# VHH binders against q07589: the designs that were tried, part 31

Target 1, 356 residues: q07589
Amino acid sequence: MSRILVIGAGGVGVITALSLWLKKESDVSLVVRSDYDRVLKHGYTIESCDYGRLEGWRPHHIYSSVEDAASAADNQGYNYIVVTTKNIIDGPVNSRVSNIIRPVLEKNKELHGPQLTTHILLVQNGIDIEKEIWAEFPREQYRYTVLSGIQLIGSTKIGSGHISQVGQDHLSCGAFDPQDAAAIQAANDFVRMYSNEGQNFVEFDPRVRYSRWKKLLYNAAINTSTALVGLDVPRCLEFGVNKKSTEIEVFHPAMREIIAIAASEGIIIEEEFITMFTEITRKKVFKPSMCVDCEKGQLMELEVILGNPIRIAKRNGVATPTLSILYNLLVLVQAKLKERKGLLKFDEKTATLVDE
Short names: E, the ipSAE of ESMFold2; O, the ipSAE of ESMFold2 at other seeds; V2, 0.75 times the mean of E and O plus 0.25 times the DockQ between their complexes.

## First folded at step 15 (VHH; framework vhh_7qbe_3)

Design o1 (at its last look DockQ between E and O 0.90; V2 from the best seeds 0.00; counts 0 for: pae E 2.3 > 2)
Fold by ESMFold2 at other seeds, look of step 15:
Structure o1 (fold): chain B 356 residues (1-356), chain A 116 residues (1-116)
Amino acid sequence: as target 1 above (356 residues)
Amino acid sequence: QLQLVESGGGLVQAGGSLRLSCTASGSTEAMGWFRQGPGKEREFVAVISGSGGRTYYVDSVKGRFTISRDNAKNTLYLQMNSLKSEDTAVYYCAARGYEGWSFDYWGKGTRVTVSS
């Protein structure tokens, strides 16, 4: 029976753990940080469009830290690590994905060496998110695969130990390395362990790289723009000059730049997706996740959504005038968030950063 | 090691046409053309999918350049029409292998000079 550790107990992580738990084909552990004591004593209250109302629910195991989860692995280790946290590579070092998962990988290696392959499923936005894992954990020293999870779900934490899911869970799961047979098998196995027929939708993704570049049209153009101005998508579209300037002068040019960057990497994205992503929430009052993160005072996934594609564009000689403006303004917004959180200090007497 | 050899460069008058080719030593996934003009950085021009069914062109060459491939001959082509002086560059063939995420294989380039 697969032993699965879910890291991140926000709306996505809790529903991920619940879906796996309901299937009854895996041993499900969840790392719960701020809500640990509450969930230990009372369990979760979950209001789910997929699964109905649950009270007092817990997965098979909960832990207050990844370190504790690793220590408690009962000499068997974990088959899967499912990362549902935001990927903030410009944030604190202890919040980086490689550092978050390291205790489990080290414990699995200590217990089993090459006999246990650890399947790391990144349920996170962006491109090139797997590269930190490959750089930090040489494959000659660690036995693992890296899997991609592209999640479309409307699930949020609305209180301590309280999750509200109003959007049906759609998960697309595949291997970052299309030549890695073990990763492909692990992705297919995860799809089976996650699927609750008639209640959610989950599928294997044979073209992870294409799928992530395609989703980036929305994320790099719309997620970023809404975060910058603090508006939902319909307001962004309606408030534009002649009700058209936002899509014509911001969304579409940014999306065309993403298509050009993907093309310069050998990935061809069809231009009709520009219209599709522009229209998908035109009539739905919906704030994308980056806008929501910014409103909550949380750091944004800025580098994996916008920084990484711009770096690729510079390397490949692709012009990104729209994306570059968005990125540079959002770097300032990110710095504001860091300053409010105490991660950055500005000395007003000298007008300079302190110990940058 | 996959090897790529370009040919077909030369001197051409503005408004004229030229066809570049690039022969690969084996099969590839996507293939593309990049170019580097005098005193400029290398820039992306066009790409074609492994099957040949899909293409993309940068705006500056759309409608003037046509990328194509003949997989039986492992050969990539770039038909360049209505050439302009700003098309003057060394043109590089690039290919993506089955195991890569980007263009990992490059030719040495072929020079195209467009005279006024």
Scores: ipSAE 0.632, ipTM 0.890, lowest interface PAE 1.9, mean pLDDT 91
Fold by ESMFold2, look of step 15:
Structure o1 (fold): chain B 356 residues (1-356), chain A 116 residues (1-116)
Amino acid sequence: as target 1 above (356 residues)
Amino acid sequence: QLQLVESGGGLVQAGGSLRLSCTASGSTEAMGWFRQGPGKEREFVAVISGSGGRTYYVDSVKGRFTISRDNAKNTLYLQMNSLKSEDTAVYYCAARGYEGWSFDYWGKGTRVTVSS
């Protein structure tokens, strides 16, 4: 039975743990930070469009930190580490994915040496998110695979120990390295362990890099723009000059730039997806995730969604006038959020940052 | 290690045509062309998928350049028509391996000079 540690107990992480638990093929552990005491005593209340209403639910194990999960007295190691936290590479160092998963990788190595391959599933937005893992954990010293999880789900923590899932769970899982047979097998195994037929939708993704670049059409153009202005998509479209300028002068040009950047990396995306992403969101009155994060005062996944593509564009000689404007304005929004959180301090006497 | 060798560069008058070739020492995923003009940064030009069925061109060459490949010969081509002086550059062949997330393999380049 696979031992799975889910890291991140937001709406996505809790439903991930629940889906695995319901399948009855995994030993499911969840790291629950702020809600730990409440969940320990009372369990979760979950209202799920996929699974119905649950009261007092817990996965097989809960821990208040990753360090505690790794240090547990009965710990036999984890086959999978599922990371559902936001990937904010410009945020606090201890929130970096490599630092979050390190205690588990070290413990797995101590307990099993080369006999246990750790499968690291990144259920996070963006491009090049696997690069930190490869750089930080040399293959000579660690035995692991890195898997991609693209999850489309409407699940929110609405209170301490309370989860509301109003959007059906759709997970696409694959290997970042398409030549890594162990990763491909691990991704297929995860699909099987996560699938609750008739209740969720789970599929193997044979072309992870294509899928992530394609999703960036939406994320780098629409998710970012809505975050900048604090509006849902239909409002962004209707409020534009002549009800056209947002689509024609912001969304579409940004998406075309993403297509060019992906092409410069050898990944060709059909231009028809520009229209598709615009049309499927045109009448859907809801705020995308980055817009919601910004409104909640939470840092945005800005670098993995927009910064990384722009850095690729610079390396490859691809022009990004639209993306660059969006990025530089959102850098200011991110700095404002950091200042409010005490992660950045401006000295008004000198008109300079204190710790650059 | 995969090796890429370009050929076909030369001197051509504006409005003329050239065909560049790039032979790979083995199978590749996507292949592409980049170029670097005098005193300029390297820039992306065009890409073709591993199968040869999909292509992309930057706007400055669209309609004038055609990228193609012959997988039986492990060879990439760039047909350049209606050449302009702005097309003067060293042209580099690039390839992705199946394990790579970017163009990791590069040729030494072939010089194209467009004269007026």
Scores: ipSAE 0.582, ipTM 0.872, lowest interface PAE 2.3, mean pLDDT 91
ESMFold2 (binder alone), look of step 15: mean pLDDT 87; pTM 0.887

Design o2 (at its last look DockQ between E and O 0.94; V2 from the best seeds 0.00; counts 0 for: pae O 3.1 > 2)
Fold by ESMFold2 at other seeds, look of step 15:
Structure o2 (fold): chain B 356 residues (1-356), chain A 116 residues (1-116)
Amino acid sequence: as target 1 above (356 residues)
Amino acid sequence: QLQLVESGGGLVQAGGSLRLSCTASGSTEAMGWFRQGPGKEREFVAVISGSGGKTYYVDSVKGRFTISRDNAKNTLYLQMNSLKSEDTAVYYCARRGYEGWSFDYWGKGTRVTVSS
């Protein structure tokens, strides 16, 4: 029976844990931070379009920190680490994925040496998100695989210990390294363990790079634009000059630039997706995730969505005039968020950043 | 490590045509062309999928350049028509390595000079 640690107890993480728990093929642990005491005493209240209403629900184990979860694995370790947190590489060092998962990797190594392979499933937005893991955990010291999870789900924490899922659970899972047979097998095994026939949609993703670059069309053009201006997609489209300028001068050019960058990396994305992503949320009055994060005063996944593609573009000689404007304005928005959180200090007497 | 060998560069009048070739051995992967003009950084030009069924071109060459491949001959081509002075560059063939996710194999380049 696979032992699975889900890290992140937002709407995505809790439903991920629930789906695994319902299948009854895995031992499911969840790291719950701010809601830990309430969930420990009362469990979750879950209102799910897929799984129904649950009262007092808990996975097999809950922990208040990743370190506590790692310590509790004293005699077995974890086969899978499922990371559902936001990937904010320009944020606090303890929020970096490598630092989040390190206690588990170290404990698995202590318990099993090279004999236990740890499967790290990143359910996070962006491209090149796996590279930090490869850089921080040398193969001669650690046994692991890195898997990609693209989850399309409308699930939100609406109160302490209260999850509302109004969008159907769809998960695509695959290996970042298409040559890693162990990773491919682990991704297929996870699809099996996650699948609840008739209740969710789960599939193996044979082309992780293509899928992530394709999703980036929406994220780099639309998610970012809505975050910058604090508007839902329909308002962004309707408020444009002649109700056209946003899609013609912002969304489409940004998406074309992403297609060019992906092409410069050998990934060809069909131009028809520009229209598809523009139209799929045109009539849906809701704010995408980056917009919501910004309004809540939370740091954005800015570098994995815009920073990384732009760095690739610079290396490959691909022009990004639209993405560069979006990125540089959002860097200012991110700095404002960091300043309010005390992560950045500006000396108003000298009009300069404080360098510590 | 396999080597990519470009050929077909030369001097051509503006408005003229030129065909570049690149011999690349190994597994069938996506291949592309990059170029470096005078005083410029190397820049992406075009890519073709491993099967040859999909292509992409940067805007500055769309409609004028055609990328193609003959997998039986392990050869990549770039047909350049309606050449302009700004197309003057050293052209590099690149192939995606199976062990990597970026273009990891590069040729030495072939010079194309477009005269007025």
Scores: ipSAE 0.448, ipTM 0.812, lowest interface PAE 3.1, mean pLDDT 89
Fold by ESMFold2, look of step 15:
Formats: C-alpha cells, structure tokens, sequence
Structure o2 (fold): chain B 356 residues (1-356), chain A 116 residues (1-116)
C-alpha cells in the first residue's frame, strides 16, 4: 500500500528496507549504487542478529539512482522517502539531501499536485538537518512533511551485497514539527510499518529536538574524539593520563558544552546523561561510526554534529572551548579526506588552495 | 502575537540584589533571560521549562541568580543576588517559539547597572 523509497544501501539502509519488507505493509524500493548489478543478479546476503540469515534477498524494487527510481514511479509516486545516507553538507553539492530527494518531490508534484503529501524521513545524525529542506522546498510549491529517525543499530556492509548486523535495531521516529498533525500521523504510521514485534524495537518520538540534542552528547564528544585519534572508546579511556584525563578533560567538558547550547535553545538535558553516554561503550572494543568513516577515507558528518551546535553557541553567547578545538582539528582531517578524494587541491608552489 | 515586557532594572551596589520581571501575554513555553554588556554580544544567562520544573544557569551566575515563573500571572522572574560589576548589562526576556525554534520572542530589555 504505502510506496516507500529507501535511499542509501549501507548497513542501515538495507536493514531498513528489510524490516519494512518483512512487515508486508509497504511496497519497498531501495536505491543501490555501486552494488546494483551484484544485488540485481544475486540479491543480498544478510547476517542479522534480529532477523537471522538471509540469502538472495531483494526488496520489491531496486534502482541504481534516485533519478531512475523517480522515473519508474510511473503514475503513482512515493509516499515516503527514507534517507539513510550520511549528511555531509560541506561535501559535493549533488550529494546534499535537498538535491538527492528533488527528483522524487518533483515527480510526485507532477503526478499528483497537492493530492499526495510526500513524507521525508531523515535517518541521519545531527541537529538542524531539516532546515535545508524547509529552505529549498517552499510549502506553497511542495506538499511534504519532514520526519526524524534516530537510529541505534550495529549494521555494516562488509562486502558487495553483504550486510552484517550485530547490534539490535532501535529506531525512534517522530515529526520535526510537533504541531504538524500530518507529520505526526506519518511518523506513527512508519513506526507501525517498521515494527516487527519480538525482533526489533521501534517507537514514536514525541520530542524530536530533545532526543537529537541528547544523542549529540555522545556524537559531539565521543564520536568526534575517537575519529580524531583513530581509537575505540576503551582505548581512549585507558590511554588517558591516570586512565582518567580523556573522560574528565575531553568527554565530560564537551558534553557539558552541548548541554549549555541546548539550554540556550530552550532544551534542558539532564546532567546524568553525561555519565550514561560515557559508560555505555567503555568496555565495548569497537570504533564509533565517525572513526570508521574516517578510516575508510569517507567524509565525516562534521557540520551537522559539531558545526551546527557551535554556530548556535556563537549566536547565543555560549562558550565552547572544548568543542571548538575538536571542530577545528576535525576540519583539518576533513580537508585531508577531501584532498585524497580529489574534492580540493593544494598548490604546493604557492602554498594555497586551488579553486575547485 | 506574543508581547514580552521586562521591568525591575536599575542601579545597584556591588553585592546587592535586584529582581527582574517579565510579563508575557500567553503560552506555557520555555522562557529565559539573556544579557548584553557594554561592547559585548548578547549572551545566554538562564532558562526555565514551561512547567517551571527544570532550570539551567550559565556558570557565571549559578548560585547567585534564580529563575522562576508564575504561570497563573504569565510572569517570568530573575532574582539576582551577590551582584558584581560584570553583571552590568541590558537584560532581555525571551520565550521559545511555537514553530519549534528556540527563542523567537524577545522583549526590549531592562538595564541593570552594578556600581563598585
């Protein structure tokens, strides 16, 4: 019944498509880039702690691009667009979320005008991620809602067409605008369509802004620090001076700064979460997602995790000495990654960047 | 449209106390105080939840300032004790917007001058 397009075929996107497919309440399409031919011919091999082992699995439809998916919508369009890609606002312009989703929004408008409301679910980290969509798609010209998906899942693509999920799926889904009745209904409908009782955990999130600021304690303090040094959390903690300086001098101060910024935006986060987020991975020998992205040579979600909070802090007169150091060092790491990918060039004779 | 009106500013000696008030015309949203000192940018001071059950203060005022509200009277308060010369500023009352933005409604401010 609901026609759902999942964009992004990493560990999260594939499990998202699988969960929707298993519930049998939606028509599931997935955009599969580099693995398209492999998955078309052989399907996915999935090793999932939630759903078991599957071989040769495909959702109802796969496409090699969003443009192809939009063209193939024929006369129906899509009810939901689920974006599971990393949000790299300082990356290439064609990889920005507004540009990624535009073909579908335009096709839905062409086919249905105001009769079809497109529900855009952002399963991405960070804060203020919805603002680009509001700015780019005026409500007088487009009919859509923007939904928030906060993922806690340990799912990774370990090879072409091969997904390993070792951490149970927990999805929190809600409306960015808590006064938008259509968005609230769409979020609740998605929770129902995603829920596979006894196998995953999915819930409606009535306070999306609070939830995203709360998760930012971990992301802005720990995800960033581990990415900077290339270490898992236990090593970061054990290698500190007296096995204490990392949490006392880096993690906790960064988290306190996030709490202050959220407060300056009218969102009060309980101090007890500083301890909770420090402890949940103390004994788990794995690298957080930003560290993994950096090691794979992929751009980091730096602006939505650190850049946006720091810009808010500057507007509101909130001091961020710890976050600012982390951000400015990671800007250098991001530039190194961009240079490796050919997205910027440094002229060694002039010691200046070349326009790109 | 919401209107915010501050009052209670004035001249006070260092170590003294002052109580600011802000009247609002409706809505039970989070409210806060900001201030702008001479030659400085506006800075956050304190916030209180809509119900009044939760508060947050910046470190520079923690223990000296108390934010409170009376929802029956639509009034926000800032009790300022142990005032220092660096507390000299125009104090602004602010309220969280219904559109999901943080502080979208602002008063005109009330001046507090702390003399040595």
Amino acid sequence: as target 1 above (356 residues)
Amino acid sequence: QLQLVESGGGLVQAGGSLRLSCTASGSTEAMGWFRQGPGKEREFVAVISGSGGKTYYVDSVKGRFTISRDNAKNTLYLQMNSLKSEDTAVYYCARRGYEGWSFDYWGKGTRVTVSS
Scores: ipSAE 0.485, ipTM 0.833, lowest interface PAE 2.8, mean pLDDT 90
ESMFold2 (binder alone), look of step 15: mean pLDDT 83; pTM 0.850

Design o3 (at its last look DockQ between E and O 0.95; V2 from the best seeds 0.00; counts 0 for: pae E 2.3 > 2)
Fold by ESMFold2, look of step 15:
Structure o3 (fold): chain B 356 residues (1-356), chain A 116 residues (1-116)
Amino acid sequence: as target 1 above (356 residues)
Amino acid sequence: QLQLVESGGGLVQAGGSLRLSCTASGSTEAMGWFRQGPGKEREFVAVINPSGGKTYYVDSVKGRFTISRDNAKNTLYLQMNSLKSEDTAVYYCAARGYEGWSFDYWGKGTRVTVSS
């Protein structure tokens, strides 16, 4: 039976653990940080459009840190590490994915050497998110695969130990390396272990790079724009000049730039998706995830959504006037968020950043 | 390991046409054309998928350039019509391997000069 460690106990992570737990085909551990004591004593209260109301629910194991989870693993270690945290590569160093997962990789290696392959599933937004893993863990020293989880779910933590899921869980799971047979098998196994027939929707993704670039049309154009201005999508569209300028002058140009960048990497995204992604939330009064993160004072996934594609564009000679403006303004918003969190300090006497 | 060799560059008058070829030493995934004008950085021009059924062109060449490939000959083509002085550049053939993230294989380029 697969032993699965879910890292991150936000709305996504808790529903991920619940879905695996209900299927009864895996041993499910969850890392719970701020809510650890509450969940240990009382369990979760979950209100789920997929699974109904649950009271006092816990996965098979909970831990207050990844280090504790790694130390407490029995002599078998973990088969899967499922990362549901936000990928903030410009954030604190200990929040980097490679640093988060390192204790588990080291423990698995210590216990099993090359006999245990660790399947690392990144349920995170953006492109090039797997490259840190390849760079930090040489394949000759570590036995692992890297899997992609593209998730559409409306699930949030609405209080300590309290999760509200109002949008059905859709997960697409695939291998970042389409030539890696072990990764392909592990992705298909995860789809099976996660699927609760009639309740959620989960599928194997055979073209991970295409799927992530396609999702970037929405994320790089709409997620970013809404975060910049603090508005839901319908308001962004209705408040535009003549109710048209936001989509014509911001959303569509940004999406066309993403299509050009993907093309310069050999990935052709159909132009019809520009209209599809513009319309998918036009009449839904809700704020996309980056906007929500900004409102909560949390750092944004800015680099994996905008920074990485812009760097590719510069390398490949693709013009990005719209994306570059969005990115540079959002860098200022990110700096404001970092300042509020104490991660940056500005000396008002010298008008300079403090060197601490 | 994979090798790409461009040909077909030369001097042409504005409004004229030119056809570039690129022969690969083996099969490839996507293939594309990039160019580097005088004093400029290399820029993306066009791409074609492995089957040849899908293409993408940057706006500056759309409608004037046609990318195509002959997989039996491992050859990529760029038909350039209605040439303008701003099309003057060294044109590079690029290919993506089936194991790569991006265009990892490059030719040495073929020079195109468009006279006013």
Scores: ipSAE 0.592, ipTM 0.876, lowest interface PAE 2.3, mean pLDDT 91
Fold by ESMFold2 at other seeds, look of step 15:
Structure o3 (fold): chain B 356 residues (1-356), chain A 116 residues (1-116)
Amino acid sequence: as target 1 above (356 residues)
Amino acid sequence: QLQLVESGGGLVQAGGSLRLSCTASGSTEAMGWFRQGPGKEREFVAVINPSGGKTYYVDSVKGRFTISRDNAKNTLYLQMNSLKSEDTAVYYCAARGYEGWSFDYWGKGTRVTVSS
């Protein structure tokens, strides 16, 4: 029976743990930070469009930290680490994915040496998110695979221990390394363990790089633009000059730039997806995730969504006039959020940064 | 390791045409062309998928350049028409392996000079 550790207890992480738990094919652990005491005593209240209402629910195990999950007295290690946290590579060092998962990888190695392969599933936005893992954990020293989870779900923590899921869960799971047979098998096994027929939608993704570049059309053009201006997509479209300028001068040019960058990496994305991503959000009066994060004073996934593709563009000689403006303005928004959180300090007497 | 060898560069007058070839030592995933003009950084030009059915061109060459491939010969082509002085560059063939994340295999380049 696979032992699965889910890291991150927001709306996505809790539904991920619930879906695995309901299937009854895995031993499910969840790391619960701020809500730990509440959930320990009373469990979760979950209102799910997929699964109905649950009261007092817990997965098989809960822990207040990854370190506690890794050091549990009767722990035989984890087959899967499922990371559902936001990937803020320009944020605090302890929020780096490599640092988050390190206690589990080290404990697995201590307990089992080369006999246990750790499957690391990144349920996070962006491109090149796997490269930190490969850089920090040499394959000669650690036995692991890196899997991609692209999840479309409307699930939110609406209170301590209270989850509201209003959008059906769609998960695509695949291997970042398409030649890693163990990763391919692990991704297929995860699809089986996560799938609750008739209630959620789960599929194997054979072309992870293509899928992530394709989703970047939405994330790099729409998610970012709405975050910058604090508006839902319908308002962005209707408020534009002649009700058209946002689409033709911002969304579409940004998406065309992403297509060019992907092409310079050998990934050809079909032009019709530009229109598709615009149209699927045109009538949805809600703020995309980056816009919501910004309004809540939370750091954005700015580098994995815009920074990384722009760095690729610079290396490959691809022009990004639209993405560069969006990125540089959002760098300032991110700095403002960091200052508000105490992660960046500006000395107003000297007009300089204090902590480099 | 996969080897790429370009050929077909030379001197041509503006408005003229030139055809570049690149022979790979084995099969590849996507293949593409990059170029580096005098005093400039290397820049992306065009890419073609493994089957040859899908292509992408940067705007500056679209309609003038055609990328194609012959998989039986492991050969990539770039037909360059209506050449301009700004097309003067060393042209590099690039390929992805099926295990690759980016263009990891590069030729040594072939020089194209467009005289006014």
Scores: ipSAE 0.648, ipTM 0.894, lowest interface PAE 1.9, mean pLDDT 91
ESMFold2 (binder alone), look of step 15: mean pLDDT 88; pTM 0.895

Design o4 (at its last look DockQ between E and O 0.92; V2 from the best seeds 0.00; counts 0 for: pae E 2.5 > 2)
Fold by ESMFold2 at other seeds, look of step 15:
Order: C-alpha cells, then sequence, then structure tokens
Structure o4 (fold): chain B 356 residues (1-356), chain A 116 residues (1-116)
C-alpha cells in the first residue's frame, strides 16, 4: 500500500488527503500546522460537493511538522510527497519547497539508499517549479521523481478544522520529465489512487509543460492584475476606460507575451485561449487567489507566476513590456507585505533598505 | 549528440529575399530560429512544431518570414521576404530533442547582411 505524505492543510491539502483516504489504496498522512491540536482531538468538519458532509474526519495519520512525519516513517519512508503549499521562492528560506521536503528525502535515503524512489507531486501554481528540486537534490545522490499537479478545485478553510468545498475537484497529474518512465508510471498510479469514480475528475496529463504555460495566460495576466488593484475580474473589466481598456491594454497584451515566451521554449499555445481566459470569469464576482492572498497580507506566488517567465524571456530575447510593468509593481507590493511581516526593514533616516 | 548545420546566409539588398536551411543529424521535436544582430543579444524569431502543423513568429517578422520543415530530410527552412536592414544578424537554428524540454541543440549560425 503506498504511503503518501500530504504537506499543507489548507482547503486543497485536506481534500487531497480525503480523496486519497476514501479510495482505500494508500496510507495517508497529513501535516497540520496551526489546526493540529483541534484536528487531533475533534477531526475535520468537511462540507464537500464531491463527498458530502463529514464530521470528525482524520486521515490515517496527522503530524504537526514535516520533521515529525519523517521521524515517524517507522523504517518504511514515504512513496509520495504531495506538496500543496504555496510556492514563495522569494520568501523565508525555511518556506522554500526544497527545505520543506528535505527531511523526508534525507530519511528515505538513510533508510533505503537508492532502493526507494520518492515521488514528489507539486500541486502548486507557476512554471519551472520543478527546477529548484532538481538543483537542490542531485539525481545521483537522491532517488526521486517530480510530478506536476494542476488542480482546479473550489476548496477553502473556513475555520479551524473546517473545510468547505464548493467546486468539484479536477486534478491533472503528469511527469515534468516526459522521458522519465518511472515518473510517468508514478503519475498514472497517483491518478488511480486519487480517482473516486463519479465524485471527482482525475486525469493523466501527458503534456505538463504545455498545460502549465496555458494556465499561465490567466495567472500572469489576470491573477496578477487583480492582486495589484484589489478588484475582482468583473470590476476590473467594467471599470476600464470604455469598459474595454483593461482587457485590450492589460490582459490581452500580457497573455500575448506569455504565448511568445512559451513559443521561444518550443511550446505553441493557441491564441484562442486569450479570449477564453478573458471571458471565463467576466461574470463571476470572485477574486482570484493572488488577489485574496494580497488582501490577507500573505506573500504572493510572484516569482513562479511572473518572475520565472520574465527570466526565460530575457534569456530568449523576447520582449515583455506589459509583464515587466506588472512584475515590477507587484515586487513593490510584495516588499510592502514583507515589511509588514517583519521580513524586510527600511531605515527611514537614510531612506535605504536595511540589508539583513 | 544531435548536430545542426545552417546554410543559405549571405548579402542581400533591402526588399530582397533569402532562404535559410538547417539540416539536423536526426529527428527532432520543435525547431526554431533565433538571431543576433550587431551589438545585440540573441533573440527569438520563429518556431515550428515537431509535426510542422503549428508555427509562431515574433511580430517584427510576421508576414515576411515563413518557417517550414521537411521531416523526411530533417531540414528546417526560413524563407525571408521583404528584408530590412534591421534583419541583419547571425541566424541560429535551434532544436528540441525528444529527451528534453528546452532548445538544447544549436547550430553555429549563418550570417545574413541586408544592405540599403
Amino acid sequence: as target 1 above (356 residues)
Amino acid sequence: QLQLVESGGGLVQAGGSLRLSCTASGSTEAMGWFRQGPGKEREFVAVISGSGGKTYYVDSVKGRFTISRDNAKNTLYLQMNSLKSEDTAVYYCAARGYEGWNFDYWGKGTRVTVSS
């Protein structure tokens, strides 16, 4: 039976653990931070459009830290590590994905050497998110694969130990390296272990890079713009000059730049998606995730959504005037958030940043 | 190791045409053209899918350049029409292998000079 560690106990992580638990083909562990004591004593209350109402639910194991989960591996280790946390590569060092998963990888290596392959599934936004893992864990020293999870789900933590899922879970799972047979098999196995027929939708994604670049049209143009101004999508569209300037002068140009960058990497995304993504939430009064994060005073996934594509554009000689303006303004918003959290200091007497 | 060899560069007058070729030593996925003008960084120009069914061009060459490929010959082409002095550059062929996710294979380039 596969041993699966889910890291992150927000709306996505808890439903991920529940879906795996219901299938009864895996041993499911969940890392629960702030809600640990509540969940230990009382379990989760879950209101799910997929699975109904559950009260007092727990996965097979819960832990208050990844370190504790790794120690409790009981000489077996974990077959899968499912990361559902936000990827904030410009955030605190301990919040970087490589540092989050390191205790498990080191424990697996100590217990099994190269005999246990650890499958790392990144259920996170952005592009090039796998490259940190490859850089930090040389393949000659660690046996692992990196899998991509693109999840479309409407699941939110609405209180301590309380999860509300109002949108059906759709997971697309594939291998970041399309030539890695072990990764492809692991992704297909995960699809099987996650699939609850008639209740969720789970598919193997044979073209992970295409899928992530396509989703970046929305994330790099709309998620970012709404975060900058603190407005939902319908308001951004209606408040524009002649009700048109936002889509014509911000959304569409940003999306065209993403298409150009993807093309410079050999990935051709159809221009019809520009209209599709502009229209899909035009009449839906809700704020995309980056906008919500910013309003809650939380750091944004800025680098994986905008920073990474801009760095690719620079390397490949692709112009990004719209994305660069969005990025540089959001860098200031991110710095403001960091300052409020004590992660950045400004010396008002010298009008300079304090480098520590 | 996959090898790419460009040919067809030369001197051409503004408004003229030139056809570049790039022969690969084996099969490839996507192939593309990049260029580096005098005193400038290398920049992306155009790409074609492995099957040849999809293409993309940067705006500065759209309508003037046509990328195509002949998979039986492992050859990539760039037909350049209505050439401008700004098109003066060394043109590089790039290819993505089936085993990778980047343009990892590059030719040595062919020089195109567009005279007034």
Scores: ipSAE 0.582, ipTM 0.872, lowest interface PAE 2.3, mean pLDDT 91
Fold by ESMFold2, look of step 15:
Structure o4 (fold): chain B 356 residues (1-356), chain A 116 residues (1-116)
Amino acid sequence: as target 1 above (356 residues)
Amino acid sequence: QLQLVESGGGLVQAGGSLRLSCTASGSTEAMGWFRQGPGKEREFVAVISGSGGKTYYVDSVKGRFTISRDNAKNTLYLQMNSLKSEDTAVYYCAARGYEGWNFDYWGKGTRVTVSS
């Protein structure tokens, strides 16, 4: 049986652990930080459109940190690490994915050397998110694969140890490297272990890079714009000049720039998706995740959604006037959020940024 | 290691046409053309999918340039019509291998000079 560590105990992470646990084909561990003591004593209360109501639920193992999970008394290590946290590469150093997963990779290496391949599933937004892992963990010293998880789910933590899921779980899982046979097999195995017939939807994604670039049309144009102004999508569309300027002057140009950047990387995204993504939430009073994060005072996944595409564009000689304005304004929003969290300090006497 | 060799560059009058070729030493996934004008950074021009069924062009060349490939010959083409002085550049062939996610293979380039 595969030993799976789920990192992140928000709405997504808890339902991920529950789905794996219900299938009864894996040993499921979950890292629970602030809620650890409450969940240890009382378990989770889960209200799920997929699985019904559960009281007092726990996965097979609960840990208060990744370090504790890695040090657990039975020295078998983990076959899968499932990262469900937000990828904030410009955030605190301990929130970087490489630092989050390092204790498990080091423990697996200590226990098994090259005999155990660790499958790292990134259930996070953005492009080029796998590069940090390749850079930090040389293949000469670590044996691992990197898998992509694109998840659409309406699941939130509504109280300590209380999860509400109101939208069916849809997960697309595949290998970042389509020529890595071990990664392809691991992705297919994860699809099998995650699938609960008739209750969720999970599929293998043979074209992970295409899928991530396509989703980026929405994320780089709409998720970012709504976060900047603090409005749901219908309001952004209706409040525009003549009810047209937001889509014509902001959403569509940003999406066209993403299509051009993807093309410069050899990935051709069809232009009809510009209209599809513009229309899919036009009539739904719905704030995308980045807008919600801003309203909660949480840092945004800014670099993986906008920064990385812009760096690719600069390297490849692709113009990004719309994306660059969005990015630079959101850098200011991110700095404001960091200042409120104490992660950034401005010295008002000198009118300069200070280092801590 | 995959080798890419461009040919077909030369001197042409504005409004004229040229056809560039790029022969790969083996099969590739996507292939594309980039160019670097005098005193400028390299810029993306056009790309074609591995199968040859899908293409993309930057706006400045759309309608004037046509990218194509012959997979039996491992050869990429760029038909350049209605040339402008702004098209003067060294044109580079680029290819993506099946194991990579970048254009990791590049030719040495072929020079196109458009006289006005």
Scores: ipSAE 0.552, ipTM 0.860, lowest interface PAE 2.5, mean pLDDT 90
ESMFold2 (binder alone), look of step 15: mean pLDDT 85; pTM 0.870

